# Designs tried in a protein design chat: VH-VL binders against Jerky protein homolog-like (JRKL). Part 43

Target 1, 218 residues: Jerky protein homolog-like (JRKL), of Homo sapiens (Human) (q9y4a0r168to385)
Amino acid sequence: LQPEQIYNADETGLFWKCLPSRISVIKGKCTVPGHKSIEERVTIMCCANATGLHKLKLCVVGKAKKPRSFKSTDTLNLPVSYFSQKGAWMDLSIFRQWFDKIFVPQVREYLRSKGLQEKAVLLLDNSPTHPNENVLRSDDGQIFAKYLPPNVASLIQPSDQGVIATMKRNYRAGLLQNNLEEGNDLKSFWKKLTLLDALYEIAMAWNLVKPVTISRAW
Key: E = the ipSAE of ESMFold2; O = the ipSAE of OpenDDE; V2 = 0.75 times the mean of E and O plus 0.25 times the DockQ between their complexes.

## First folded at step 18 (VH-VL; framework fv_patritumab)

Design o7 (from i7 with heavy chain R53T S54G, light chain S33Q; at its last look DockQ between E and O 0.57; V2 from the best seeds 0.61)
Fold by OpenDDE, look of step 18:
Structure o7 (fold): chain C 218 residues (1-218), chain A 120 residues (1-120), chain B 113 residues (1-113)
Amino acid sequence: as target 1 above (218 residues)
Amino acid sequence: QVQLQQWGAGLLKPSETLSLTCAVYGGSFSDYYWSWIRQPPGKGLEWIGEIYTGGETYYNPSLKSRVTISVETSKNQFSLKLSSVTAADTAVYYCARGDYQYFGSYFDYWGRGTLVTVSS
Amino acid sequence: DIEMTQSPDSLAVSLGERATINCRSSQSVLDSQDNKNYLAWYQQNPGQPPKLLIYWASTRESGVPDRFSGSGSGTDFTLTISSLQAEDVAVYYCQQYYDTPYTFGQGTKVEIK
């Protein structure tokens, strides 16, 4: 397999209304000084090939099945692949759905466009949220997932975290910029920020992650 | 068991501002939309507006210019302010819990209501 | 705004008999993507807040007796009390939550004949 045919996916939580410059994350919760923790959280999964040139749309798991901010937007036209789960966590079902309905088709399309064989491997860390390898395989068997041994996974995880960190930094920077442009006070900005807004921003943040950042993570 | 307790002044003069607060007990505050609904004596129900823990608000257009709903997450409370009241604003006002999972709210828990009378 | 219209305004039914209340919306409250009707029914007794009976047009709220049932889709909905009990004397409201502002029917008063 060529680097174009090797993919990796990693998950992270995001308190999408949490800006480090104004709030802090304490014990896994986003807190504003003098206020109760903000519980607006989603899980984001990033996926890209070893070259960094193919970045899949972010997979985002939220709590709401149909967020109110989506009312005027077709979920199919979102800049991310949105799923819902009661705890806004990745689970086996969502991952499988993502793999079958999003990963496989997008990878096929990409490889085809590059004139490469439609064969690929998704390298994953061992996680309780990941299905058995046997069920993560395309119909033709050419695209499949492979779990990395713990010792190997530990070597690539820091790099993956670097990519995620970059994305999150871009996201926060983007929000701050938007706030400045709008000229709204901080409180007003947070009150008005919707999940839809956050999804667009995080998608942009992901797009801004350079391929070299991803390739170096390998 | 989820319980909504509401309080505020029940007698107002015209042009004053109605102010009510609703406190939530026995359940999560963060995963729901919270609404105010009013009912004039002997009449039907009118939705005023709703607020999410994050501050997102939706108002009835008929009242939008006069209505402000706010939330204090640290206290599990949300409040209603209605400015420039007239006799037409005389009603029993209810706070209620709505769902967060979908586009709209049905209301599964209600406060006991607060009668607000506007009279000169 | 979506207008909700109930019929009849009042209904007198004998104990043990079926009571039927209709609710019509000015536009469909059925979402084509999730195939759910954003319609709820409430019971209100004098001096008390409304009590949720039915949501998603046909799902009974926990604790609600099975004699209460909701049916319908799109713009036409029905609340049925299969066997009217004395404690069922109340005003009933339908409510759409398909779009804001959320709107209620004008109410139907159910009495014992």
Scores: ipSAE 0.812, ipTM 0.906, lowest interface PAE 0.6, mean pLDDT 93
Fold by ESMFold2, look of step 18:
Structure o7 (fold): chain C 218 residues (1-218), chain A 120 residues (1-120), chain B 113 residues (1-113)
Amino acid sequence: as target 1 above (218 residues)
Amino acid sequence: QVQLQQWGAGLLKPSETLSLTCAVYGGSFSDYYWSWIRQPPGKGLEWIGEIYTGGETYYNPSLKSRVTISVETSKNQFSLKLSSVTAADTAVYYCARGDYQYFGSYFDYWGRGTLVTVSS
Amino acid sequence: DIEMTQSPDSLAVSLGERATINCRSSQSVLDSQDNKNYLAWYQQNPGQPPKLLIYWASTRESGVPDRFSGSGSGTDFTLTISSLQAEDVAVYYCQQYYDTPYTFGQGTKVEIK
């Protein structure tokens, strides 16, 4: 298989209202100036091929079925693929739906556009949120998942190391830029930040991750 | 069974700040919108605003310049401050629990109400 | 703001008879994406807070007697009490939660004739 046919996905938590302090993120809590701690978290899953030339839409798992901020938005036009789960955790059902309905079709379209055979592998770690690999196959069997041994996974998972860190830095930088452009004090800006705003910002942050950053993590 | 207990000063002079607190017992404080709703004597209900456990707020535009709703998660409490009160702010004030899953809140649990009277 | 108008303002009904309260919104409260009507009904006894009866226009809250039912869609809604009991003497409010500010109807006072 060529590098364009080899994909990796991994997951991270995002405290989307929490930007200024790494200690707040480590504690799983965040603060805004003059306000009490805020524990607003979603799960983000990144997926890209080994060249980094094909980055799939982020998969985001939140708590609410219909978040308030989505009210005036066509959910088909969201910059991410949104799912809901009671704890905002990725689970087996969501992962399988994403694989069958989003990953496989988008990978086929990409490979077709590049004149490559529609064969691909998704390399995963052994997360308890990932389904059995026997279930993760396309109808023709040519697009499928393989779980990596733990020692190999830590060495070659680009989404887990520098890629996720770069995306989160881009997210923080983008939020700071929006604050400067609005001329708000920090408290007013953080009070106004909605989940929808955060989804657009993290999607932009993902788009800013350069292909070379992804490919060199391999 | 969820219970909301509320307290605060019931008699104010014009220009003072109304301050009420609501404590939540017998249920989860997380993952709800918490509202304040008022009812002037002999009149209907007016929604004041809501706060999500994580701090997101929405206010009635008619009161927005004077209203602050805040949350203290460690105590399972949320509060209302309404500045620059006048006689028109005389009402029974309720705290209430709202649904978080969809675009808006219906209110399944209510406090008993606090009558706030603003003297002339 | 979405205005909520109830009719009638006052209603007198004999024990055991049907009581019908109408609620009209100035704008549809049906969301086309989730196909839900963002409408609730409340009962309020004197000196007490409102009590939730119905949400999503027709879903009865737990512990509410089955003589209470809600119907309607879009802009026109109805609360029906199929057989009025003495404890049902109260003021009834509809409420939209489709858009902020959430708004209530002016109330309908139900009395026994």
Scores: ipSAE 0.437, ipTM 0.749, lowest interface PAE 2.0, mean pLDDT 85
ESMFold2 (binder alone), look of step 18: mean pLDDT 93; pTM 0.957

Design o8 (from i7 with heavy chain R53T K64E Y106H, light chain S33Q; at its last look DockQ between E and O 0.66; V2 from the best seeds 0.00; counts 0 for: pae E 2.2 > 2)
Fold by OpenDDE, look of step 18:
Structure o8 (fold): chain C 218 residues (1-218), chain A 120 residues (1-120), chain B 113 residues (1-113)
Amino acid sequence: as target 1 above (218 residues)
Amino acid sequence: QVQLQQWGAGLLKPSETLSLTCAVYGGSFSDYYWSWIRQPPGKGLEWIGEIYTSGETYYNPSLESRVTISVETSKNQFSLKLSSVTAADTAVYYCARGDYQYFGSHFDYWGRGTLVTVSS
Amino acid sequence: DIEMTQSPDSLAVSLGERATINCRSSQSVLDSQDNKNYLAWYQQNPGQPPKLLIYWASTRESGVPDRFSGSGSGTDFTLTISSLQAEDVAVYYCQQYYDTPYTFGQGTKVEIK
C-alpha cells in the first residue's frame, strides 16, 4: 500500500462554546468567568491519509438528534458528518455507520481520482468505541480497518494529538476572529453561538490543518 | 420524580416588569429546553419562549421585544421577565420542560402556574 | 405562525362512548426526513396545568390510559377517547412544535352528555 492508501482516525472531545481567552476547562467543564459551567460538548473524529492530502470530513457526535440550529439546514449538506448519541460520545454503532457510509465511499472516490487501486487500510488505536476488525471491511474486502498494537499506537498517538491540537487552535482562533468582525461583546457572541456555527467553524479549522502537519504525525 | 416549582409576584401595575422563576427538581436540567407558557383567564395557551442551559433562547415574536428568559444552571433555575406589562398580560404563567432531542418542544412536565394580575 | 384549529369547540359525549376531537394545522407539521409529526395533545382540568397525553401525533405519554389515542399526519390530526370516563371531563388542546413559535389549538371542552 502507498501512503495515499493508509488512513488514521482519532477522536477528541470539544466544548464548542469555550473561548480560550476568557473561559477555561476545569475538571472537564467549560467555565466562563462570572458564569456557570458550559456543558455543551461534541465528540470529533478526525481522519486523514498518511500524506495529509486527503482529509475526510469531520465526524461529529452531538447530543441532540436534531439540534434547533439545524432547522433551516439540510443535514446532508453540513460541512461535517453529524451523528447523535445520548452522551455525545462515539460508540460502536456510530463508528460502524461512519465507516460504511462515509469512510469507504470517500476513500474510494479519492483513490479513484488519483488513479490508485481502491484498496486502503484504516489504522486505529484500540478503543472500546471501535468495532471488531471483522466488521470494519468493505463489501469487496479492499478497504478495511486494522488495529495497531498498543506499543505502536502509543508512538503515533502523540502525533495525532498534535494534529487535533492544531485543529482546536484553529477553531478557537476562528471564533475569536468572528467575534471581532461582528463587533459584539464576547458574552453576546457566546450566547448567540449555535452548534451549527460551531460545526462550520470546526470544519474550517480542520481544513486549515496543513498536510505536512498530518504527514509529520506519522 | 421531576418537579417544577415556580414563584414570583402575582400583582403588578401597568408598565411594571413581570418577574417569575422556575426551579427544577428530581431530574437533569441540562438535557432539556425550558419554556414559559401563559394562559389568560378562560382562554387558550400562548407559548412565550424557551431556553437551553447553553443560553440558547427562542422567543415568541409577538412578545420578543418585552421578554427576557434567563437560566442559572448552578441552581437548576430559569426565569422570565416581561417588561411594560398591561392588562393584556394578565394570565396564569406556567414553566414547562421541553425535549432537546428534536427541533421543537412538547411539554411533559409543568409547574403549577402563577397567576399574574395587572391592574391599576 | 402555524395556526392550530380544533373542532368542535365543545363536545358532549355519554359515558362509555367514543369522543373524537380534531385538530388542523395551517401547514404541515410532518418532517419528511424523520417522518415524524410534531404534534402533541394535552388535557387540562380547571385550576391545573395542561397534562401531556400524546406526542409525535400518536405516541402515548407514560401513565396515560390506553383509551386515549392520537392519529393523523400532515395537517389533520385526531384525539380519540375510546370510552369516555367521568375523569375525562376537561379541556383538550393540540400543539404543534414543528416551528417556532409553538402554537396551541383554541381548546375543546369535553363534557358528559
Scores: ipSAE 0.841, ipTM 0.915, lowest interface PAE 0.6, mean pLDDT 93
Fold by ESMFold2, look of step 18:
Structure o8 (fold): chain C 218 residues (1-218), chain A 120 residues (1-120), chain B 113 residues (1-113)
Amino acid sequence: as target 1 above (218 residues)
Amino acid sequence: QVQLQQWGAGLLKPSETLSLTCAVYGGSFSDYYWSWIRQPPGKGLEWIGEIYTSGETYYNPSLESRVTISVETSKNQFSLKLSSVTAADTAVYYCARGDYQYFGSHFDYWGRGTLVTVSS
Amino acid sequence: DIEMTQSPDSLAVSLGERATINCRSSQSVLDSQDNKNYLAWYQQNPGQPPKLLIYWASTRESGVPDRFSGSGSGTDFTLTISSLQAEDVAVYYCQQYYDTPYTFGQGTKVEIK
């Protein structure tokens, strides 16, 4: 398999109304000492191939089934793939749906557009929220997931703090730039910021992550 | 079972600020919108506004210039301030729980109400 | 603002007979994406807060007797009490929650006679 056919996914928490530079959490509470937020959090899953030339649409897990800010927006036109879960956590059901309905078709489309064989592997850590790898296969078996051994996973985890940190820096910079363009004070800006606004901003932030940043993580 | 307990001053003079507090017991405070709704004596219901635990608010435009709703998440409380009151603001004021999951709120739990009278 | 108009303003119905209350919105409260009618019905006894009866136009709240039913879609809605009981004497309100400000009908007073 070529590097363009090798994918990785990793998850992070985002307190999309908070502006602290050092909070990132997956499957748990924020671990930054002294920072205490009761504001809403979402889970974001990033997925890209080893070259970084194919960055999949972000997967976002929020609490509300129909967030108020989504009114008058067709969910098919969202810049991310949105799922809901009571605690805004990734779970086995959501991950399997994402794999079958989003990952496989998007990877096939990309590989076809590059003239590559429609064959790929998704490398994952062994997480309780990831389904058994036997069920993570395309119908033809050519696109499948494989869990990394624990000692290897810690050494070659591609979507690490560097990629996610870069995305979050881009997100914060974009939010600050938007505030300057609107001319609002910071308090009015944060009060007006909706989940939909945040989703568009984090999607832009993901698009700004350069392939070099992703390939270096490998 | 969820209970909403509300309190505040019931007699005001014109131009004063109405201030009410609602405390939530027996259920989760997070993951809901919390509303204030008023009912003038012998009349119908008027939605004042709602707040989420993040501080996100929506107000009735007819009152928006005078109303502030705030939340104290550590105490499971939210409050209403209505400035520059007149006799037209005389009503029973209710706090109520609204849904977070969809585009708007119906109200499944209500406080008992607080009669606020604005004298001449 | 979405205006909610109820009819009639007052209704007298014999014990055990059917009571019907209509509610019309000035705009549709049906969302095409989730196919839900953002309409609720409340019962209010004197000196008490309103009590939720029906939401999504036709879904009964837990603990509400089967004699209460809601119907309709879009702009026209109906609350029906199939066999009026003494405890059903109250004022009934419809409410839209499709768009802010959330608005209520003017109320329908139901009495036994």
Scores: ipSAE 0.419, ipTM 0.735, lowest interface PAE 2.2, mean pLDDT 84
ESMFold2 (binder alone), look of step 18: mean pLDDT 93; pTM 0.957

## First folded at step 19 (VH-VL; framework fv_patritumab)

Design aa1 (from o2 with heavy chain T57E; at its last read DockQ between E and O 0.67; V2 from the best seeds 0.68)
Fold by OpenDDE, last read:
Order: C-alpha cells, then structure tokens, then sequence
Structure aa1 (fold): chain C 218 residues (1-218), chain A 120 residues (1-120), chain B 113 residues (1-113)
C-alpha cells in the first residue's frame, strides 16, 4: 500500500461552547480558577491519510439528535458528519456507521480520483469505541481497519495529538476572530453561539490543518 | 420523579414587570429545554419561550420585545420576566420541561401554575 | 406561525362510547428525514396544568391509559378515546412543536352525554 492508501483516525473531546460566570478571554480551558462555567461538549473524530492530502470531513458526535440550530439546515449539507449519542461519546454503533457510510465511500472516491487501486487500510488504536476488525471491512474486502499494537500506538499518539491540538487552536482562534468582528461582549457571544456555528468553525479549523502537519505525525 | 415548583407575584399593576421563577427537582436540569407557557382565564395555551442551560433561548415573536427568560444552572432554576404588563397579560403561567433531543419541545412535566392578575 | 385548529370545539359522548377529536395544522409538521410528526396531545382538568397524553402524533406517554390513541400525519391528526370514562371529562389540546413559536389548538371540551 502507498501512503495515499493508509489512513488513521483519532477521537478527541471538544468543549465547543463555554459560558463563563465572568467574562474571560478564550483560552484552551473554559474554566477560570474560582469561577463556574457551563461547558458544552462534542466528540470529534479526525481521519486522514498518511500524506495528509486527504482529510475526511470531521465526524462529530453531539448529544441531540436534532439540534435546534439544525432546523434550517439539511444534515447532508453540514461541513461535518454528525451523529448523536446520549453522552456525546463515540460508540461502536456510530463508528460502524461512520466506517460503512462515510469512510469507505469517501476513500474509494479519493483513490479513484488519484488513479490508485481502491484498496486502503484504516489504522486505529485500541479503544473500546472501535468495533472488531472483522466488521470493519468493505463489501469487497479491499478497505479494512487494523488495530495497532499498543507499543506502536504509543509512538504515533503524540503526533496525532499534535494534529488535534493544532485543530483546536485554529478553532479557538476562529471563534475569537468572530467575536471581534461581531463586536459583542464575550458573554453574549458565547450565549449566542450555536452548535451549527461551532460545527462550521471546527470544520474550518480542520481544513486549516496543513498536510505536512498530518504527514509528520506519521 | 421530576417536579417543577414555581413562584412569583400574582398581582400586578399595568406597566409593571412580571417576574416568575421555576425550580426543577428530581431530575437532570442539563438535558432539557425549559419553557414558559401561559393561559388566560377560560382560554387556550400560549407558548412564551424556552431556554437551555447554556443560555440558548427562543421566544414567541408576539412577546419577544417584552420577554426575558434566564437560567441559573447552579440552582436548577429558570425565570421569566415580562415587562409593561397590561390586562391582556392576565393568565395562569406555567413552567414546563421540553425536549432537548429534537427540533422542538413537547412538554412532559409542568409546574402547578401561577395566576398573575394585572389590574389597576 | 403554524396555526392549529381543533374540531369540534365541544363534544358530548356517552360513557363507554368513542370520542374523536381532530386537529389540523396550517402546514405540515412532519419531518421528512425522520418521518416524525411533531404533534402532541394534552389533557387539562380545571385548575390543573395540561397533562401530556401523546407525542410524535401517536406515541402514548407513560402512564396514559390504552384507551387514548393518536393518529394522523402531515397536517391532519386525531385523538381517540376508545371508551370514554368519567375521568376523561376535560379539555384537550393539540400542539405542534415542529417550529417556533410552538402553538396549540384552541381546545376541545369533552363532556359526558
């Protein structure tokens, strides 16, 4: 397999909304010492090939099946693949659905466009949210998942965290920029921020992650 | 079992501000939208607005200019303020629990209601 | 706003007989993606808050007797009490929650004939 045919996926939590008791600067943490804050969280899964040139749309798991902010938006037109779970966590069912309905088709399309054989491997770390390898296989068997040994996973994990960290920084920077443009106070900004807004912002943040950042993570 | 307890002044003069509070007991506050609904004597029901713990709020356009709903998550409470009241605002006001999971709220738990009378 | 219209305004039914209340919305309250109707029914007794009976047009709330059923889709909905009981004397409301503002029907008073 070529680097174009090797993919990796990793999950992370994102506090997409932070409503502080007091107005505070957007930092990496929503919590200010001594102040209570309300945080809204989603789980994000990033997936890209070893070259970093193919980044799949983010997989986002939220709490609500049909968020209010989605009323006027077709879920198919979202800049992310949205799923729902009671705790906004990735689970086996969601991962399976993502693999079958999103990963496989998108990878096939990409490889086809590159004139490569439609064969690919998704490398995953060991997680309780990942289904057995046996069920993570395309109908033709050419696209499948493989779990990395813990010792290997530990070597690549820091690099993956770098990618995620970059995305999150981009997200925070984007929100800050939006706030500055709107001219609203921070409290009002957070209050008005919707999940839909956050999804667009995080998608942009992901798009801003450079391929070299991803490829170096391998 | 989930219980909603509400309180506030029941008698107002015209132009005053209605203020009601609803407290939630016996259930999760963070997983639902919370609404205010009113019912004039002998009439039907009118949805006023709803709020989520994060401050996300929606209002009936007919009342939006006069209505403010707020939430105090630390106390599992949410409140209603209606300014510039008139006789037309005389009603029983209910707090109610709505659904977070979908686009809108049906209401499975209600407060007992608070009669607010506006008279000169 | 989505207007909700109930019919009839009042209904007198003998004990043990079927009571039927209709509710019409000015526009569809059906989500085509989920195939769910954002329609609820409530029962209200004097001096009490409304009680949820049916949601998603046909799903009975926990604790609600089997004699209550909801049907319909899109713009036309029906609440049926298969065998009217004395305790069923009340005002019934339909409510759409497809879009804000949430709106209620004008109510139907059910009495014993």
Amino acid sequence: as target 1 above (218 residues)
Amino acid sequence: QVQLQQWGAGLLKPSETLSLTCAVYGGSFSDYYWSWIRQPPGKGLEWIGEIYRSGEEYYNPSLKSRVTISVETSKNQFSLKLSSVTAADTAVYYCARGDYQYFGSHFDYWGRGTLVTVSS
Amino acid sequence: DIEMTQSPDSLAVSLGERATINCRSSQSVLDSQDNKNYLAWYQQNPGQPPKLLIYWASTRESGVPDRFSGSGSGTDFTLTISSLQAEDVAVYYCQQYYDTPYTFGQGTKVEIK
Scores: ipSAE 0.882, ipTM 0.940, lowest interface PAE 0.6, mean pLDDT 94
Fold by ESMFold2, look of step 19:
Structure aa1 (fold): chain C 218 residues (1-218), chain A 120 residues (1-120), chain B 113 residues (1-113)
Amino acid sequence: as target 1 above (218 residues)
Amino acid sequence: QVQLQQWGAGLLKPSETLSLTCAVYGGSFSDYYWSWIRQPPGKGLEWIGEIYRSGEEYYNPSLKSRVTISVETSKNQFSLKLSSVTAADTAVYYCARGDYQYFGSHFDYWGRGTLVTVSS
Amino acid sequence: DIEMTQSPDSLAVSLGERATINCRSSQSVLDSQDNKNYLAWYQQNPGQPPKLLIYWASTRESGVPDRFSGSGSGTDFTLTISSLQAEDVAVYYCQQYYDTPYTFGQGTKVEIK
């Protein structure tokens, strides 16, 4: 298998209504100056090949089936692949759907465009959000998942905190830039930020992650 | 059983600010939109606006310049302020719970209503 | 704004007979992506808040008697009370929640003949 045929995915929580600085995901809450508590969190999954030349559309798990901010947008034109779950958590069913409906087709299309055999592996850790690897196979068996042992997974996580941290920094920078361009004070900016705004910003933040950043993480 | 209890001043003079509060009991405050709806005497229902716990808010354009809806999540409360009232703002004001799962709200739980009268 | 027009404004029906209330929206309240009609029906007794009867045009709220049913799609909707009971004397409102501002019909007063 060539490096372009080797993929990795990992998840992170995003408090999309807060700037990413000094906010602890471990605590599960974020504080914004002048607010008591803001629990607006989504789960984001990043997926890319080892070269970083193929970054898949972000997968985002939110709570609402049809968030209000999406009203003006065709769901097919969203900058991310959106799923809903009661707690905005990735779960086994959503991961399976993403793999079958999004990962496999997009990887086939990419590999075909590069003249490579339509054969690929998705390297995963043994996270509770990931289904059994027997289920994670394309119909022809050529695109499949493989789970890394826990001791190896912690050392070999190409989309781990380094890539995710870069994406979150890009997100924060983009939010600050948008605030300056709109001329809003900070309080007004945070009140007006919608989930759709956040999804466009995080998608841009993902696009700004350079291939070398991804390949270096391997 | 979810219950919405509302309170606020029922008699105002022109140019004053209407202020009402709604408290939510017997159910979750999170993951719902909270609305204010009014009914002038002898008239139908008019939606004023809604708010989500994040501060995400939507207002009736006819009132947007004068209306503010706020949340106090720690108290399971949300409030309505309507500035510069006139006699035309005389109505029964209801708080109501709206669905957050889809693009808009139907209202499954309502407060008892507060009659607000603006004197001439 | 999506305007909601009910007909009739007032309806007198004998006990046990069928009552039919129509609601028409100025534009479609059907979302083609989720295939749902964003329309609700409410019952309001004097001095009380409205009570939700029907949502998604045809889904009965929990605890609402089977004699209440909703039908229609797009712009034209109907609330039917198959056998009017004394407790059904009220004003009925349709409401669209497809687009803000959410709007209500003018109301239909149902009375016993």
Scores: ipSAE 0.496, ipTM 0.770, lowest interface PAE 1.7, mean pLDDT 85
ESMFold2 (binder alone), look of step 19: mean pLDDT 92; pTM 0.955
OpenDDE, look of step 19: ipSAE 0.719; ipTM 0.882
ESMFold2, fold request of step 20: ipSAE 0.489, 0.455, 0.481; ipTM 0.765, 0.752, 0.763
ESMFold2 (binder alone), fold request of step 20: mean pLDDT 93, 93, 93; pTM 0.956, 0.954, 0.956
OpenDDE, fold request of step 20: ipSAE 0.867, 0.880, 0.865; ipTM 0.933, 0.939, 0.934
ESMFold2, last read: ipSAE 0.485, 0.481, 0.494; ipTM 0.765, 0.768, 0.773
ESMFold2 (binder alone), last read: mean pLDDT 93, 93, 92; pTM 0.954, 0.956, 0.953
OpenDDE, last read: ipSAE 0.867, 0.860; ipTM 0.933, 0.931

